# Ledger of designs, part 1: VHH binders against F-actin-capping protein subunit alpha

No score or structure here was measured in a lab: all are predicted.

Target 1, 308 residues: F-actin-capping protein subunit alpha, of Arabidopsis thaliana (Mouse-ear cress) (o82631)
Amino acid sequence: MADEEDELLETELSYDQKKEIAKWFFLNAPAGEINYVAKDLKAVLSDEEVYNEAAMEAFPVYNKTHMICLEMPSGAGDVIVSSYSEINENEYLDPRTAQVAIVDHVKQICTKVRPANDEELPSLYIEEYRYALDAEIQRYVSESYPKGMSAVNCVKGKDNEGPGSDFELVVIITAMRLSPQNFCNGSWRSVWNIDFQDESQVLDIKGKLQVGAHYFEEGNVELDAKKDFQDSTIFQSADDCAIAIANIIRHHETEYLASLEVAYSKLPDNTFKDLRRKLPVTRTLFPWQNTLQFSLTREVEKELGLGK
Below, numbering starts at 1 at the first letter of every chain, in headers, positions and changes, except where a header shows other numbers; Kabat numbers aren't used for antibody chains.
F, E and O are the ipSAE of ESMFold2-Fast, ESMFold2 and OpenDDE, as the mean of both directions, binder to target and target to binder. V2 is 0.75 times the mean of E and O plus 0.25 times the DockQ between their complexes.
[cut] marks letters that were taken out.
The coordinates of atoms that the task and the answers printed are left out; those that the model quotes come from them. Centres of patches stay.

## First folded at step 1 (VHH)

Design a1 (framework vhh_surovatamig_d1)
Fold by ESMFold2-Fast, scan of step 1:
Structure a1 (fold): chain B 308 residues (1-308), chain A 125 residues (1-125)
Amino acid sequence: as target 1 above (308 residues)
Amino acid sequence: EVQLVESGGGLVQPGGSLRLSCAASGFTFSSYAMSWVRQAPGKGLEWVATISGSGGSTDYVDSVKGRFTISRDNAKKSLYLQMNSLRAEDTAVYYCAKGPSLEELYRYFGSMDYRGQGTLVTVSS
């Protein structure tokens, strides 16, 4: 029977199809959980070549999509792995320290660092704007996100040497809480694209916020709340732009969290009573945890049919 | 016992639309991600789309992105695939599959017990 099943499976599933199915499991791993998926897949799969190829293809995509943070050697700080910092598949720029991290995606480690060369860094003119914005964002993140990480990268116009040229900076903010002992993991990711339009003297601001939760005690419940934002401000000095942008980001992120908290507080008493048995009992007062709890409540209500 | 019953296939002209349905029973439907896989004539199985247990995340094979939409109704224990802008290369038997657990991954590589009987979609003028 086993030989018959193997022959039928070989006829119906090609090497590429088996690889794509394995890649799907890696790419759909919840935030922070790809190594649990990898460990389990490696134990179950009998084909090491399919596993290795799937992992080599999936981990780079997963790592960039989830914007994972890796510690750079010798106390050099952390790098955020994303398409915005990508020099090539294995090299990612930390513009704050002017270092390039060499990354092993499957192991999720930074193996070494090197100094960035001049062609990889923004001009001094652009760096003035990037540095000022990075400083304001670091202040905001330290105040609002426990264990939060941020980066400000130049993604367009990095070689502009003065006024008269457009450029684009991207702000990334990430925060994660992994609580597998309580069967719950949470994530915050926000990306803010700031288009500095010199001709119009306007900054066009676009944000994308994503809150994720995975609860896995009595089933597999994944919550993924996304919201897009648009705003603008006047193109001024580096310091004035940085302050204005940070205030806009702070405003939208705090209002989004507040709206989720308000929506959560309007739910029936029984919803809170039901979730108290499933959510981690440890009380914490961090903003994204309130968003996470609301998202989990909405998902439970949706699955139970209470919220329609 | 896990049962998956597909329906909604048929003959459709290029550029047309079809909606496939899958009725699930024998397990806690809302706790599991679900997938659509297909087998074109003379070819192997191809994964098409997946949806998480909550419906909060979806994924698609590149060839159907923007054309197909996977959805689910957990109250009715039903999975759907809305297929728009159909092409001749979409001609296949479409199967509803339970996933993503390690058990389902193992069965994808070692067993085919976790898919339904399938529904035929033919795209031809």
Scores: ipSAE 0.000, ipTM 0.114, lowest interface PAE 20.6, mean pLDDT 75

Design a10 (framework vhh_7ubx_2)
Fold by ESMFold2-Fast, scan of step 1:
Structure a10 (fold): chain B 308 residues (1-308), chain A 125 residues (1-125)
Amino acid sequence: as target 1 above (308 residues)
Amino acid sequence: QVQLVESGGGLVQPGGSLRLSCAASGFTFSNYAMTWVRQAPGKGPEWIATITSGGSTMRDDSTKGRFTISRDNAKNTLYLQMTSLKPEDTALYYCATPTMAELLEQIYSGKFDYRGPGTQVTVSS
């Protein structure tokens, strides 16, 4: 004999409901924290089959969305796991070294590496543009994001042998400050789509920048700020295009970081007054220590014009 | 059997502080997420905070600036540090080790099943 209300509250979840809810927790884990969520979900679920299925489905999506960086074996360097570098299921191209990383998503490791096939790489014509841009982006990242990682991938027009058709390069920049022993994690992610429009002799540039911070020692404080950008430049030689694109990216990212600093300085005279942080362009992202995650996120979005 | 025993409540004046404790036994405490919930007289249960086995915290927005959840795995004890207490904080405070269904009900509906007897906090001048 149970009350109708008690029966509804005690209704057992189906296998599919438990799996989708577990997936939600994985996919909403803060940057760098999916393994903490995994450990807790495994204990709470007490259902290894639901846990394993949810993890197998969620980790690939999470890893690509957060653009995790994995060390390739035998000193082959690092690969950025993203939808832009994905060439086959669990296979990710590092175009800089012309290597393909085979990834175990749940373990977040690169299990082996192989050379890329010719058909997996851009034509020589496209590679000249990719290589020149990659070199300029590496210079920028080294100056602005200590221990930051970048990649330039060709996502359209890979087989173009010369002028006469469009192609697209994507610039990815990631920087992480993972300090769980100090109860803080910080992240920067930017994606720049460069559409080389040969018929109009124009490069159409679209950027998406995301800053995250999570402090969890004396409570839970999160910042998740996003910004979209658009720009353009003229279609020139590989070297000239690379310089122009890198300068545009540097300009917008530097201005966005400066805008975040200005937004923080305009926070109300309260507990945030003592917790203001500077976001210097030449440093890895810093954790933002504050007492109100929702208020901080709203103030940042409001000052940057992202909110209502 | 899972056993949870809350303590540390009492009568306190507005603006005061209290530290609540929850002593856990009957399971491997360090492997489980732990939650604080409260129930005021004549009201439904209200979720306060959850701390994962790894130390990550999920918190209710209305109290997170004043309340801090923490754990000591060596002592099998969960804590809630409460500062700047208000009359509206008067409630019976419970700890729980949530099942996934309970954690999800907490997030989606605010409903929760309690394991311990709770500890009474009264804030009055």
Scores: ipSAE 0.000, ipTM 0.107, lowest interface PAE 23.2, mean pLDDT 75

Design a11 (framework vhh_surovatamig_d1)
Fold by ESMFold2-Fast, scan of step 1:
Structure a11 (fold): chain B 308 residues (1-308), chain A 126 residues (1-126)
Amino acid sequence: as target 1 above (308 residues)
Amino acid sequence: EVQLVESGGGLVQPGGSLRLSCAASGFTFSSYAMSWVRQAPGKGLEWVATISGSGGSTDYVDSVKGRFTISRDNAKKSLYLQMNSLRAEDTAVYYCAKDRGYSYLFWGSTPYFDYRGQGTLVTVSS
């Protein structure tokens, strides 16, 4: 309990301040763990209204940022929820199957699907490039990422009916894995923006790779690594550029993963013990610089179950 | 240089027991999950058991659950596999393996491990 003198120096948080703090915890949840953070946060914060409003605002941002994969009903396949596939807050395009998924963000489910209309799909000219690239990326992902998912979306120039006008495709690769053998909940997210300068037959590639790992054996270690890439090449046909782009992506991702494997090998086991001591779980929330001075690590470990 | 040296293999009757050991050097042993993998003559590699860096968590292939126990001694930089109730199907070369961690988690390559030792032969027969 606080002393009376200490209480004179403190200011109670407003509704909006509590909501923003709760949103911060949701948005900073490790990949795949927002529901565990939600459960613990709801238990710690005895304010159902603040919780519900924070969740309504945070889950859509989290889901798109983490590019979550949702199963579409009736065997329709999976959809990646991202800003690149977003038609509106609740509707996300799967260009591979030409379907639109209707999403409930807080429940993290796809409730319905509908066929995409012609205005939502790229032109036949652009689809030739998208389809060829999607096929090569699917092959790469099936070889390299266990249970990985990919999508290729047109984000600029989808209505181009012939050569000469610039267009942009985005490649998304996501993989998430619980591994009892490694005591790790891991995620891979890569986004590759491909800017086609169609008149000059040159394309520019910008990659953003992000890796999350949460080791939950003895306390907690959370790793979040990012890297940006740039590349360029010339192209002559949809098939030729698809192969070239897939090879560039494979090269950069393989080299980055190899470099992270070296970095991972240098982590001492004592780091787990030190991290655990620095992240205490408390019943009291300390609002300090719009953050709470507590750790959800131990509670997340219990909820996940070691190896599940 | 990373080195892993297995020992403790041999000929044993069905229902018998063996304890395998692995001596590790050239890396910070306590920082890595360690595994035992095996290879029967003319067959591929099969994962058997894993233990976390601290020794607090273990996992096993279904065929050895309740019979095998993986353990480690970080002060001695040693990994162990206690094998009880041995069966003819357990006959294999057993390898101590350092977890690749990252590569295994994200792309599931086989083998999962960035390093394994030279192996120790276990023969279960009459």
Scores: ipSAE 0.000, ipTM 0.166, lowest interface PAE 11.4, mean pLDDT 76

Design a12 (framework vhh_8dlx_2)
Fold by ESMFold2-Fast, scan of step 1:
Structure a12 (fold): chain B 308 residues (1-308), chain A 123 residues (1-123)
Amino acid sequence: as target 1 above (308 residues)
Amino acid sequence: EVQLVESGGGVVQPGRSLRLSCAASGFTFSSYAMHWVRQAPGKGLEWIGNIYYSGSTFYNPSLKSLVTISRDDSTNTLYLQMNSLRAEDTAIYYCARHETYYFGLGSYRFDYWGKGTLVTVSS
C-alpha cells in the first residue's frame, strides 16, 4: 500500500475516495493557481462527475481561505471573498459600499450585486468605528501593497447602538504577485481581529500574516510562512482608534515582510544546493528533508482526515 | 508493478549530443511528473530537471542551456536531450517518478527509479 497516487489512477477507488483526493489537490493549490490544478486534474481523472463535484465542494473553501478579490459588475468596485464577509455560501458583503456580491465560486466571478439589507449592516455606532478604520487601512494598503485590497468587517456586536457593549472588527489585507515570467508567484494575506472591550476600555488586537510563494525556476518550491501577532491599545474615539490600529498593523507587517525578503532571496539557492548534493534515492530522504516531508505529510493528513 | 528503464547511454566524444530515453510501464505515465538525476563517479546525486504531466519543464540552472527534457505520453517515454557534452557529464543517468505529495519545501522526493544508464564522455 505504498503508493496512494497509483491507487487513485489505476485502481477501482470508490466515488467518494476519488472525490476526496481530487478535493485535496484543489485545496492545496498554491495561491492563484487553482485553475492550473483544475486543468491538470481534468486530464488525470477522466471522470467529469468526480471532477465537477470535487470542484463544487473545494472552490468555496479555497476562495474564502485565500481571500480572493472579485470585480463587481457595472463599476461597483471589488469584494473580498472570506468567511468574515460571508452572508451565505454565494453572498458576500462589501461593507465599504454596502453591497452584497453574488458569487459563482467555480468560475470565480461575481455574477450580480444587490444592496445590503439593514440587518446585514452594522449599527450607526459600530459603522463610525468601522468607517474610520477602513479609511486608515486604505491609506496604509495604497502605500505598502501594490495591487493590494482591504476590507474592514464587523463580525461581532454589529447591532450595538452605543457605549457599554463589546464588538469586534476584522481587518483583511490581500495582495498577490503573479510573476510567471520571473518564475515566482506570491501572495500576502493578513487578518487582524480587533476586540473592542468597553468594560476594560482596551482594544485587544490579534493578527495573522500568511505569505505564500511558489518558485519554479530552480525546481518546484512552495513556501507557506505564517506569523501570529498580539498587541493592544486604548479604546478611544473612532478616529484615534483607527490611527492607532493602522500604525500597529503597519509596524508588525513592515518588520515581518522585511524579514521574509531575506528568506525569499536565499530559498532558491539553498534548495538548489540541497537538490544537487543530497537528492533522495527512492523514498529515503536526508534527516532535515525527512523532517520537512514528515511535517508536510502530517499537515496534509490532518486536512484530509487520512489518519488517526 | 511500476518499471522505469533507461537507455541510450554509451561512449560519446566531447562536444557531441546524446539523447537518453526512459520507458515507463505499470502506471498511468501521463498523470505523473518525471525527473532526470545523474551521479558522476565518486560524487553525490545531481538533479538535472523535471517535466510535469502538463508539459512544463524546470531545470538545474547549471545545466539549463545544455539539456532539454521532453515526453511522449502516447509511447510512455521520457527523454533527455544533452548538447555540447563535456568530460564532467560522465555519469550514470537515472529516470525517476515524482512523488506528488511532496510540494517543493526544500527537496524533491521520488518513489520509483530506473537502474540507470552510463554515459561516458571521452576522446
Scores: ipSAE 0.000, ipTM 0.111, lowest interface PAE 17.4, mean pLDDT 76

Design a13 (framework vhh_8h63_2)
Fold by ESMFold2-Fast, scan of step 1:
Structure a13 (fold): chain B 308 residues (1-308), chain A 124 residues (1-124)
Amino acid sequence: as target 1 above (308 residues)
Amino acid sequence: ELQLVESGGGLVQAGGSLTVSCAASGRTFSSYAMGWSRQAPGKERELVAGISSGGSTYYADTVKGRFTISRDNAKNTLYLQMNSLKPEDTAMYYCAAKRTYGLYFSDSNEYDYWGQGTQVTVSG
């Protein structure tokens, strides 16, 4: 019969080929959707070992790349899973609470938490700069991103005990909007590397912003927009550095979001607008279609009492 | 294992307010993401509100600005405060829990534990 002929002609994929195909699907899953991909792959793959090995290899990469946010048990707070917070594959530092989250990547859960030891935390000198910056970034994120999360990690120079040595802080901001009723999922990820250069008395700032959207009502449309930024400011006190850095980040992220809304104004969902809050005082959205109005937006915010 | 029991439903006039509650039995309530879903006759079940173990909230666009979800971990209780009720809000309201520490609590199909429901009827 034709069916028996087809079975004889079928080329069987190797274990490695099946694993690499499965990994590709996991790694290319849209933000927030890797578990939907997992369900589909289980339905297609007849080999549980291939599935399990692909998942074990792909989920850690996916979770760190997408900077997933996990809640720590017993109200211990949240941790952002990223290469910048990584102690090892299963342990991630939350420097805000001085805790280490133990993560099960495939289940996307924090299974337990422990206090960070002194070797995992920055020196008191570095912590002064990290804490001040984290406070300013928390204010910015709470004003601008509904359900947004942030972390400030020291990635280089954490043992520096005073002036005369360089160090690097990384600011991470993530926001997710899962909207199944509108057949759209959205994500915002930004990473800002701040290189504190003591000899030159300069902060070298590098930003990478990534916005994703997935529309799946009557077809699959995936958007992935990326933008790199460079800036600099003067090496000052911890508080002054924090204010300057937060202002630079706010400026670039506001401009980029405005440009994305103009470019994608014909999208069926207001995903990009929903990633950022309305003005806190008036609860009205600024007209993002007019990017020339950035300076006017700041002037209006000041007049409404949003600037201090 | 987590057991959920809803209460506080009833008949309310359009424009009125109602609070439904969900009492949980179990040792790990504080570590669960919790949600409220509703289903009206002949319609699909929809997730209307969610709250993470850390307190982050989600609201469906149909209820945003009118409903408020909250939790009391000391009392193992979840609440949904419903304001400015409309006839379209008439449904059986179900309490749900998901065994997760992540922010992935907005998909109603992903919840692991469900209560038996409490009926809310809005006349008007």
Scores: ipSAE 0.000, ipTM 0.109, lowest interface PAE 19.3, mean pLDDT 77

Design a14 (framework vhh_7qbe_3)
Fold by ESMFold2-Fast, scan of step 1:
Structure a14 (fold): chain B 308 residues (1-308), chain A 123 residues (1-123)
Amino acid sequence: as target 1 above (308 residues)
Amino acid sequence: QLQLVESGGGLVQAGGSLRLSCTASGFTYAMGWFRQGPGKEREFVASISWSGGSTYYADSVKGRFTISRDNAKNTLYLQMNSLKSEDTAVYYCAADTRYSFLYPESSYEYDYWGKGTRVTVSS
């Protein structure tokens, strides 16, 4: 089965090994930088077939994991590409506009939009809760995250027609500050799972926040900080639930951001100033000269190779 | 959406061995094993980086369990030796697709989970 080229490749890295290495580089690209990695890999790899196959496999995973935001054509709004909105690999629901975006992952564009069908949308009962929460989250995001995007998706129980059964909503918040001309990129991603438990009349809330910053002028400095949260509140009206959930999210996110700015002497002043400037959140609680809090300081020290 | 399917659980005698497998329906970066025993909280067991070059173990299993992976088969393994009654648990396969190993012992590091496979060690 092997010709001369295949025989030569068998004495070096195999096709599958080259593809997996290329995929590794794509998937480890910092937030917003996968296209720079793509350009570099295409230049280094002498095999466009390996490149194309790796890109086709890696970009969908990267795009969903980073929850990229794509503009829908003809002024139809924006969609967040995530596993929570995924109908299939190429189709993602925007529940706010009741539209499905058709996505080209490698090009990172929305090529087409169609109306969502009835099977893809939550019942009127669930939509009342989703809509109220979405409205409160939009207010919070507009106040706290420049160019931030949010979505509220129903991931369980969307056909529930009234009280008596459980359902789950997921809140996604994402913000990116891409400034490659200034050798910096920043990202914020948070996911909040809200389990509406009818029998206990309780909402179980789980959050995961992720902050990234990449500074690459005359060196390479990365911050990747993660924080998990748990909370609960009572199951009540759609409007009251929305207000309570949004307040819980605001509280935890505000406290986490405040904790990032608590002073410690372990970080160099210049490093802290640069990371502070690159984060997508512009809220200033402490002087820019202050170091990050102990838990985040440890993560930053690990990423930057700094000593005690 | 990524799916993880565990296999290899069962009943085994104390001091015996058992091998768990987990097959992924697509690409995974970091992978790990967690367990929950009767009347206990869910706990970390072991984790492995994509290349297999970095492995992490809970102190309670270090020296007895070995984590490994076969990327060509999208399969994660846990070789369990010198099993104790305290190892009785439901074992969960977990996968990280977010390219980070900062906290491999944290369950929140993993964005995909299997349904679990039961291991019972009889004394």
Scores: ipSAE 0.000, ipTM 0.125, lowest interface PAE 17.7, mean pLDDT 77

Design a15 (framework vhh_7ubx_2)
Fold by ESMFold2-Fast, scan of step 1:
Structure a15 (fold): chain B 308 residues (1-308), chain A 120 residues (1-120)
Amino acid sequence: as target 1 above (308 residues)
Amino acid sequence: QVQLVESGGGLVQPGGSLRLSCAASGFTFSSYWMTWVRQAPGKGPEWIATISSGGSTMRDDSTKGRFTISRDNAKNTLYLQMTSLKPEDTALYYCAKPGYELFWNDYDYRGPGTQVTVSS
């Protein structure tokens, strides 16, 4: 908030108080915008040490929370920075390439990569399930999310060498459209926890989706929508599990998209409705106009008492 | 399991005072920032005040002269002292834990809240 930035200038605060306030601004930055907040805080704060210390503490939390995607050097691909991929301080596993990215959080860059150690990777048994699921999710993401990225990580039971033990895979799907020259940023994040319950021979599936948009040319409009999902299916071969899980994820994400499209069409906001009418949106790919539509659904859900 | 349980709300006359409490369990309360947020009927959530793990406070300008946030780490309890209450302060009051390990929000709003009604 601009009023809180004004308070940093007007209030005589201790070093610790200034640091905690600066951290709060960083952690509450919209998706993709922490560096704009950083520029504003540098302009407001007279104490460079406070700024630097706050940034060092806040950026790692922000980057993992927002699941930022970083390019690994030398064409090694991209890594998603999250608590699910974190294997050590500033080290994040890309399970697809079996590479560990070493990141500089404040600069938001991957500085180095190294091969993952055997103990950092799932067993061959778990990897068969992870690999098959990753392949199906990549297919889904390429069809549904322009410039989207995904990862499938083993978060529990990675040492399971055969049938008889439970394990958990997490599917992350992230897409960001950063368009600061057009005063617009959009984001999509979904996390699906797949609990492979070997004793009961079932998979318990839990999904969490978040859609955000921020418009900052005329004022400051931040839109956000969240949704939880639950499902289950049969524990079977790696290929059959992968197909079933990917279909469940596709189904829920497609239905959420459809429900949001219906909900926002009824909103009284003339600006968003007029833009929607002039710029038709198709459903054959995930255009960033859909991100705006998703964010508007949060306001409709609040008005109708739904999704709280 | 993380639990936050708010209490101390009720019906109060304009100009009156209330002290809200939030009992925290299931996590190391003293290590986390805590905040109070309110939601009036038909409106979105409104931030009131935050207290850091070290006890430093940040307050909304419109309420900082009337509302005081504090904590008792020995009791795992967060407080909001409200004075000079106005009809406009009528809302459901939530305490929130920072969700630094969660990707959706800084705060965990899973408590039921405590209702404050300011009316004659």
Scores: ipSAE 0.000, ipTM 0.118, lowest interface PAE 17.9, mean pLDDT 75

